# VHH binders against Salicylate/benzoate carboxyl methyltransferase (BSMT1), part 14

Target 1, 379 residues: Salicylate/benzoate carboxyl methyltransferase (BSMT1), of Arabidopsis thaliana (Mouse-ear cress) (q6xmi3)
Amino acid sequence: MDPRFINTIPSLRYDDDKCDDEYAFVKALCMSGGDGANSYSANSRLQKKVLSMAKPVLVRNTEEMMMNLDFPTYIKVAELGCSSGQNSFLAIFEIINTINVLCQHVNKNSPEIDCCLNDLPENDFNTTFKFVPFFNKELMITNKSSCFVYGAPGSFYSRLFSRNSLHLIHSSYALHWLSKVPEKLENNKGNLYITSSSPQSAYKAYLNQFQKDFTMFLRLRSEEIVSNGRMVLTFIGRNTLNDPLYRDCCHFWTLLSNSLRDLVFEGLVSESKLDAFNMPFYDPNVQELKEVIQKEGSFEINELESHGFDLGHYYEEDDFEAGRNEANGIRAVSEPMLIAHFGEEIIDTLFDKYAYHVTQHANCRNKTTVSLVVSLTKK
Short names: E, the ipSAE of ESMFold2; O, the ipSAE of OpenDDE; V2, 0.75 times the mean of E and O plus 0.25 times the DockQ between their complexes.

## First folded at step 1 (VHH)

Design d01 (framework vhh_sonelokimab_d1; at its last look DockQ between E and O 0.70; V2 from the best seeds 0.00; counts 0 for: pae E 8.2 > 2)
Fold by ESMFold2, look of step 2:
Structure d01 (fold): chain B 379 residues (1-379), chain A 124 residues (1-124)
Amino acid sequence: as target 1 above (379 residues)
Amino acid sequence: DVQLVESGGGLVQPGGSLRLSCAASGRTFSSYAVGWFRQAPGKEREFIGAISWSGGSTYYAVSEKGRFTISRDNSKNTLYLQMNSLRPEDTAVYYCAAKLYGSRWTSPDEYDYWGQGTLVTVSS
């Protein structure tokens, strides 16, 4: 799937308690000019919030990896499904900072670090590479260090690195994208994804595709990661264990399906076009992740955490502004697929409908969407 | 999975008004577009109008334009049909019906769930 479609969902809850020194290198890059003029945009805020949520797991696993490998002088790190631009470096900064702080505490020299940024070949790597000198300048200021940055084009459902070459893999909000739309979806008409009205066969098709994809991912990475190397993966997931079809009324794919159905009602989108469009996405629950990992067998689970997920209203935003912000985020992720399938002429109208429907569900009480953070050690 | 119950029918004089209600239960009402139909004695069921799942879009049969208004209150799982300027020809059993989606609203065969109907009699 085109990595440009894997952006984080931007609509974030704003608060006055934010700590900006955790992401100082991102602010410095924005102040230096070039692409991106303001790091405080809603999209940038969401990406920083997701990393802050996963940071304790990332830091712990980075430290434990270094100790268990007896402080190697060379570390190769991969960021799989990277974003384009400045945000590709958020997790890399945390990893390097953790390594440097740990090495100082135990009086060891910091390793040389290779940072490999992976995405599909069509990704705009050049925009990301533009920031490498600025990132290394900031790293020299804050850590008296630098790293070597490389691109690794390819699908993470294929081999990406030579055998036994990686020490640490990070991926955030990428692995819920499937390699393809599941087969056998003929009875999920009117929905672009699983929802409460979907047949049980739709759930089985999506789960089967996720099981195949994630098993393949784990097997391929197991060939590339050194023994006792680690992975930290963050998913958009769900907390529904008893009804695999249940998605609440504010689930983003349900709202998008409903918005498309409004356009069908109005005659702006044909019924057959809607029925042919399906999201290549799966939001696993904790048990489904655990089962795939354990069945594949190459990795031991260190942590598997479930955290609340919301695109919530900012303290200072009214319902319409919050609804527009969520619409913009979902639009960024989905618009290229929507244009390819439905044409560009309906897109503005579609997301006006979406934004309105977000405001109508701002107080949804039984939310199913969570973030799942899992950390793994290669056996 | 949706159960529909109409109410509010009764006797009314020509030129009068009635408001019909359609109470929904079962699966989430807000997921369905809803239509109103009527059936006079000896005639086929005919389309009155429909409203989208959000309530933001409505469509009416041309003959009922301006006299009838459809609205919905998703917080109460209730659909309404306001009928004004009633005529003896409006005497019929009135039905609400629900469908998940689609752009063909005028045929009864397109709807998945039906109420049992409420009788409206316009006497002279």
Scores: ipSAE 0.012, ipTM 0.557, lowest interface PAE 8.2, mean pLDDT 80
Fold by ESMFold2-Fast, scan of step 1:
Order: sequence, then structure tokens, then C-alpha cells
Structure d01 (fold): chain B 379 residues (1-379), chain A 124 residues (1-124)
Amino acid sequence: as target 1 above (379 residues)
Amino acid sequence: DVQLVESGGGLVQPGGSLRLSCAASGRTFSSYAVGWFRQAPGKEREFIGAISWSGGSTYYAVSEKGRFTISRDNSKNTLYLQMNSLRPEDTAVYYCAAKLYGSRWTSPDEYDYWGQGTLVTVSS
């Protein structure tokens, strides 16, 4: 950077104490070799893109929540499946900004805001907590406000918060993960997930598990959220209604299956081990999501939107670079499960093959991914 | 579901070369490992070579390594066998075969789909 430019931007100036804390945060992130932190940049890119798609829904529901609750002096927000580091704060920043802008516009006092970050106990909450001072400094610059940050370790398929305590719940790209692998997948051999060659029974097994899990999630959140409180959820989903096995939006699991099949061909993975491995994942469509919500009955649907985007071309990246970036992203999400089942020895070779498969996929114009954004009001 | 049709067989002189093609139809060809087998009259079906889903891994019978080359073009749904330095002992019906999955690519009974075969005769 030009030094004159740096000197004219006050927000780029840090005192010595803050610079030391920032270095400590970066150092902690770099030392966490076992928690997927090595793919931080790819994971951050995806989460920023997903938030961009969901932002209008999130903003509207935050504003409507404040108005319908008559501008409370205290708000408790939960971020479910928060991940670690800066990504934990992307949606929270938008929520706090929306509240403060709205309160200023209608000449009301801004509430005190408690932000509860939820993920499994194994999540690196310490890296996230070290980021809190930097996040609050950003809020002071932008909104002249701060928030209080708490951790809530545990599965969101269990109770996490006291009854009638939450005002706003947000979750992004977390609820497509099932509580467990579905039963009755023995006839889906060689596939990690649903593909066009899968039997109909595999689709039924995955759908049944999703229905059970999402129903339980809604029931648990209904106990923790106040009446007229809001929930905004973003899923990896699909638009297909007529052919439940058509999964053009889940190419990443098909490519991972192909990569593992290459290792079976080479004798590095036994076919029995691949046959026993299935992803605890489900990509619902709009109708499936609506049916579960309506049947459980605790929430009214405010908005349910589908957003598609292409992953089949790489703007200004060569195929090798694009393949490696995608492989790193999928590795970050799947590596702990793969190591637990197949062992560490195959992982590097597996993702080298995955990167190659991505380069072949990148040459297709019709490859898409789908996000479903749903907003709910507690009855 | 995949169907396989071989072509390119015929009469060739000893020391000559021949390229066989296997055209695949069906929605999932790129998901299959594919191999070539041959069967001479009165003998059992023998393995020649196989190629992985991506084309990134190949395996050949030791006796054929260096003479035969397997390749695939997934954009054309086609498998190829390039045969060089042909000998009278190479006279056989050549089959392409596809398997969705499995580590035993040298065993004929592990393959799910088979072509009808194409005859190769190596004779003066």
C-alpha cells in the first residue's frame, strides 16, 4: 500500500495493544491445524456469498421483529452453527446494524444486544472470542454501539437456550447437516449421497431423516424463542420437484464419490469401506421445507426464497487453481468425517483427485447450486 | 444403466496395429470404471486392462503392458484400446465392460455391463 493513503484512513490505524491482540488472533488461527482452519479463505468466500443472498430477508425480518415487539430495550440473538473466526460475525453485524439504523430512523433508543454463538463443543470458540474486541471496535466505528458475546456449545438438535429468551435466531448453511446418517442405505453402494443412479429408497431414507431432524429442530427452537420472535434459516437446497434423484445442485458430493471410487480402483480404499460411508446431508426443496414447518406448527412462514448460482465456470482462474480452491473448501467441511472413517493416509491423494474432477466439472455451463432462505415468526 | 457397443475389429498382419472403440449409451458412463477383456476360442475370458472414472488411473495385464493403451473420452462416451505390435496369439473376440464400482477390476464377474464383442484376427 501507499503510506500516504494509509495515513488518511483513521480506521486502518491501531494502537499498540490492538496490534498485539490482532497478531495473537492470527497466530491462534494459524496454529489450529486440526480444525479445518486451513480452508478459512474458501469457507469465508462461500459464507459471504450466501449471506449476500439472504441479506434482504434477514434485514426485513430484523426490522419487523423490532417493530412487532415494540422496540424492546434488550435483544437476545442466536447464531446457530456459527463456525469460527470472523465468519461467526457476518450475519450478527448485519443484524446489529439493521437494529441501530431502524431505531435512529424512528427516534427510539437502541437495545442492549446479547449475541449467542452456537456450534458443537469441538468448535474453536477461543479463536472466535479473541475476535470479539475487533468486532466491537468495528461496531463502535459504524454504529457507535457494542454487543455482548456468549458461547452456547452443543448440538442444535438439543435444547441450547432458556425458555422464551431468544428474539432472533439465524442459521446459515448448517441445517442441511443431519443428526446422523440415515438407515437403509445398503442399496446405494458406491455413492456418498443421492445421485441420478441411486435407488428411490435412498431418497426416501434421506427425506425421512431430514423430516425427523428438522421437526425436532423447530420444536426445540419454539421453546426457546419469544412469541413474535423471528428465525431466518439458509439451506443448501434444490429446485427439482418431479425427479427426486436429480441433484445438479450437489455436484460436490458426486465428485467426492468419484474421487473415492478412483481410490477403490487403485486399491487404496476397500469397496466395503466406501459402501459403508454416507454423508449425513440433505438438500430439501421448497415443498419439503414448507410441509415440515406447517406440520410442526409453531411457526408462520413469512418468506421462502430460492436462489441459484453457477459454479461451472471460473472467472479469471485457470482450471487447476479453481479445482484446488474447490477441493480445499470441500476438504474443510468433510475432512474430519473422512479421517474418522478412512484414516488420514488417503486424504491428500483423495483431494488431489477431487481437484482434478472439479476441473472436468468446470467446463460445463449448466452446473448450479441452490440456496433456500426461509424466514419464520413464532406463533 | 449403460449399453456398450464395440467396433474396429478386423483382420490385421502380425506386427500391425489396430484401434478398437467402445461406444457407451446411458446417463452415467462417466461414473463407471471400464475395462477391456478378450476371449480366444476354447479359452476363458482374460483381462487386458482397465481405466478409472476420471481416466487418471490405468492398469494393464503384465503381458500387455507397453503394447496396448487404454484411453477414454467422456465427452463422446467412448472407450478406446490402441493395440500395437500385434501377434497371432492376440486373435480373439474383444469385449469392453463397465462396472459402477469395486476394487476387483481384473475379475470378469465384477463387471455389470458388457458389449457383444468385436473379432480381431491376426494372421498373414
Scores: ipSAE 0.000, ipTM 0.400, lowest interface PAE 12.8, mean pLDDT 78
Fold by OpenDDE, look of step 2:
Structure d01 (fold): chain B 379 residues (1-379), chain A 124 residues (1-124)
Amino acid sequence: as target 1 above (379 residues)
Amino acid sequence: DVQLVESGGGLVQPGGSLRLSCAASGRTFSSYAVGWFRQAPGKEREFIGAISWSGGSTYYAVSEKGRFTISRDNSKNTLYLQMNSLRPEDTAVYYCAAKLYGSRWTSPDEYDYWGQGTLVTVSS
């Protein structure tokens, strides 16, 4: 037993004493399930695009992993924070394809592959697993390798896998979600996240929670990943270095805050409810990511890339449609939390307001949001 | 701190129209909801209307609904009050006010920042 891990089994002792409300909120950290119009599966275009952008990094790391491990006959891959729908398989497909192509080039047999899809227990795994037959069919067409798909329900801020069992971890647009709302978050009235009007204390609270969570994540994964195994992680991040409070006017949480404030203004939502609501989210910059990784010390950074964040506004001829599409995307990732706190009755109106606000900021060119892709090797 | 400066006041004939402006200082005008008040000589300050942070929502006093329109341009850090069909009883000093956050808009005590006011005189 690596002495480094003896004391770190955070018994996620759900401190029984956490207010029923906090627990309910944490349970709501899942994406909208199903295949309906407001589902994550139907509104995950951005996530798909991000996966495409990260593909080169994923391919390189997959190849290097195989080579460094001397082409093992068995590979276990985990998709962390897979949510629901077809997108859950996109990265896995690329990984398997990369492995097969590489093995063919070097005249080796392809390994058997276990694929583990992880998300919170409340995630709609059923929708995801319905795609497994289709996924397998596609693999058979392209590859001779056997792939087996499993579910791994649980928080990726807890132990999910046995020690030294994983070879490759992929996670896209999941790790920017925190394990909880930051503690000591005070005086951020009217905002559900960090804005220019937020106190410095709010930023510090969020950063601290992020550091804690991501450190825990790294520690846990370091125990589960084999030596020379790899992780490819994609975050929503920010490109701002000098002003940690600054978010552009089109930041999705800023727009949602504005929308909620409108509802408060109209008397549809209470001030107290809004003041009590904060997103368990953090968008780190490159330095913040590096610092956490370096401080934790279990992984080496191979690559760290920053990519522009395009919500697709530029390609849509109709501003209104663009607004709706963005609203739907944000709704798909936030609706369960919002319903848990504000109730279902205001949700439609809220996202109508959101769509409207998107259209009002269509000329925002200086976006602070970026996608951060990081590849790590287990030491 | 937000500074508010009203402009556009003056003499107007009954039935006339006037547009008032309120210029806000600073980079955070969009963080504030803003409203208009007026105070006639010897009377209490009266709520006219308010507009939400983004301008997506407005709230008017019942007495002024339909005659006065409030709008804002956050790119210009400016609040507007369009007044139509003006009457002698509309003669007052008009004030813009700002509040960072809240749901109560009719009471002057709810606002954090005030302009110096601009005089509107409606007279034949």
Scores: ipSAE 0.520, ipTM 0.832, lowest interface PAE 1.0, mean pLDDT 89
ESMFold2 (binder alone), look of step 2: mean pLDDT 78; pTM 0.806

Design d02 (framework vhh_8cml_1)
Fold by ESMFold2-Fast, scan of step 1:
Structure d02 (fold): chain B 379 residues (1-379), chain A 125 residues (1-125)
Amino acid sequence: as target 1 above (379 residues)
Amino acid sequence: EVQLVESGGGLVQPGGSLRLSCAASGFTFSRYAMGWFRQAPGQEREFVALISGSGGSTDYSDSAKGRFTISRDNAKNTVYLQMNSLKPEDTGVYFCAAYKGFSSTLYKESEYDYWGQGTQVTVSS
């Protein structure tokens, strides 16, 4: 689609417009934990794949939002669970490009755009902020525009923005994280999450916590978003409706559980500590999302789509490098929780074992990952 | 005059290896990110691998990750793609490309400033 096509202007890529500092910024993006290059590569590839599935929904809702709000002169966009570096800007770029292309097409002035990047306070906002001048320079080349960027540190299970201030909210692969570990998991010992061996009570505990958290999320966002504002959310989810213990995309928690069991066997972790550790995670299905949204009542569902894709193609590489890269990714999201519960002394050994278990999993059949994309309009 | 010249392509059996080279001239090589793209018979051109101007950052397509390694030698103005564990689906014309910007769309071919003519890679059945 040409109206959404992003054109680079070759004349503006002249040597006097681009300097070595641009590569210093790109290099800095890759220095966040582990081997910088490997960490950046794995995270960037997954985020781009996930965004590609949500992009048509995101573009359509951005266009409809602009039209329904009668082309406001100011737009405030929030990226919830933004992560760090270049990946913080993937959806934001698509949103800004969509707005500018639409405004040009209908002969309206482009709005000023505030981009609010949200993640927990521990997120590396400094690397992201150092990238902002480069991002704006690129926007000037592609769109002849710029944006204003600021951080909003805090949990999205709390108020983050002033009342009635946001026009568009985007979140990708963040809302699967619960506010806390569910209660009543005593009968799910040895499992970090729901597995085929889990009791139904574990499923009900996780579902109940997800319902509470997502309801709270919607209520909080309803206070912060304008009427007719839009929200596009992408979840790690599942297609299973009949067997609540079957999961499409939770092999990574099983591998982490196996790695912790190895440490129990070696005497580095007590069995009681493993039994007490549960991931604050939930992969909903389409019906569960609809029920929460309808019951909370502040939003109309515009679209709700399920997209499957195969992460198993990088397991086909089945070498230690592939295992190390997946271990680095899971370490990045789980390390603070693991340190709090088990102590920092076990972490390096734990993720060495995790990488090994990934190599074993890489030789199995491919594993389908499910993304649920929902778009909402504030009533 | 800007030129990118690919070499190292050829016919190889499944499981084999090839090392592609791309010699660059006519621009300040160290200021450009370098990418490899491929075009399979009857298909669109797709991203394979990327390396930053300094060589400190790399990125790969899902199909290339773990099997392919991109590297560069700025003293020789050359970028390389080491391809291991080749599969029949890796068959195609491999293109070297230079990119002087940064964008969330950097994996689209339209983002690249300079292109080579391509080198044929054939992985026999």
Scores: ipSAE 0.000, ipTM 0.097, lowest interface PAE 24.0, mean pLDDT 77

Design d03 (framework vhh_7d4b_2)
Fold by ESMFold2-Fast, scan of step 1:
Structure d03 (fold): chain B 379 residues (1-379), chain A 124 residues (1-124)
Amino acid sequence: as target 1 above (379 residues)
Amino acid sequence: QVQLVESGGGVVQPGRSLRLSCAASGFTFSSYAMGWYRQAPGKQRELVASISWSGGSTNYADSVKGRFTISRDNSKNTMYLQMNSLKPEDTAVYYCAAELRYSGFYDSKNYDYWGQGTQVTVSS
């Protein structure tokens, strides 16, 4: 018996560096996220996958912006819906690297770059700002450049930036979230979103809200961006043109509805609470995006492309792990809204039921989510 | 002057692993993005994985996500591709590529320099 000798004390085995902001940031930047990266949030994994899909469009538009503006000595970039921590830097990293590599190749000095990170005021900007010195140290070692990082807290359905100040705007998987739940959804009771059983009035309510929100977004960004500036936007979307109630990817909202209905049956959630809950979400198609952009009129479409993206299931995992992984992903994007409406107490039980419903769905055809990537030039 | 040399290819049975290496020389390796492409017989060359100049950002083809891991060691001017759970569909010549102008790699025309390739064959 030798109580608490140094070589038996857990503190000698505790990896303090893993909990340090510096170590966590460097590790996140150096890791592919595949092997043993369970410490990455579900939202981080999703954002990395989405950026991977949009990266060629983002890189090309960054290059074209630099060339068409004749290599400005100052660039202002906005990341809209930036999330928190290391995730805020994923697209910014690619943008800055693209600019620096291009400038080195054409033998020009890199511009001074202002990076404006936008999200709602509740976003953890302090954690994000703590990583800025480490991000700049990395940029300085490899490209001999740095950036200046600013926070712009607020809704992107409001003015965020000075007139004619932005050169490049990026937003990834943010604009499919509406400013508010649409009005007149009383006939869509028991459904969190549009389903094949929804009335046409529900589709029209969601489409109308999306058209208003996206038109407002474009108008506001048109005031803030310079002529010939670029904008690259990625949406969860759909390929269907002929049946407005058919959804390529929204089975996850149906499974969440089924899970909440189980809680109503068990007496943990009231039926009236479920009936009052609707997702402020819309998955547009290519035609709907084109119509809003053309009608608002401030931007020309450079590219608009559709990509298959597996959001839901891991094929290499057993059914139980696949259910848990999908549940964790949907929890990451929906939890704040669910807590606000139903309270914190039901969340763990809700996502246990969600994981079970995913397991029941596992034998169905592989589900591919549709992503729409659009690049725009300010007229 | 610029040289990219792949190694680590071979013949393996399905479910096994291989690690590819790419040794780079003749340019400032730490300043440029790198990628792995593959070309199967009768098919066009496709991007497998890419990695930014610092190693901080990586990109993968959907067919290899969760199975392959790209990494780099700037002190050794070397890039790696760890290939786990190999499938017959992974059979191809694998090419190391360097993009001296841009950080994105989705079209073969974006790469300025290519290695000679290394054969990977996954067969029973």
Scores: ipSAE 0.000, ipTM 0.107, lowest interface PAE 23.2, mean pLDDT 76

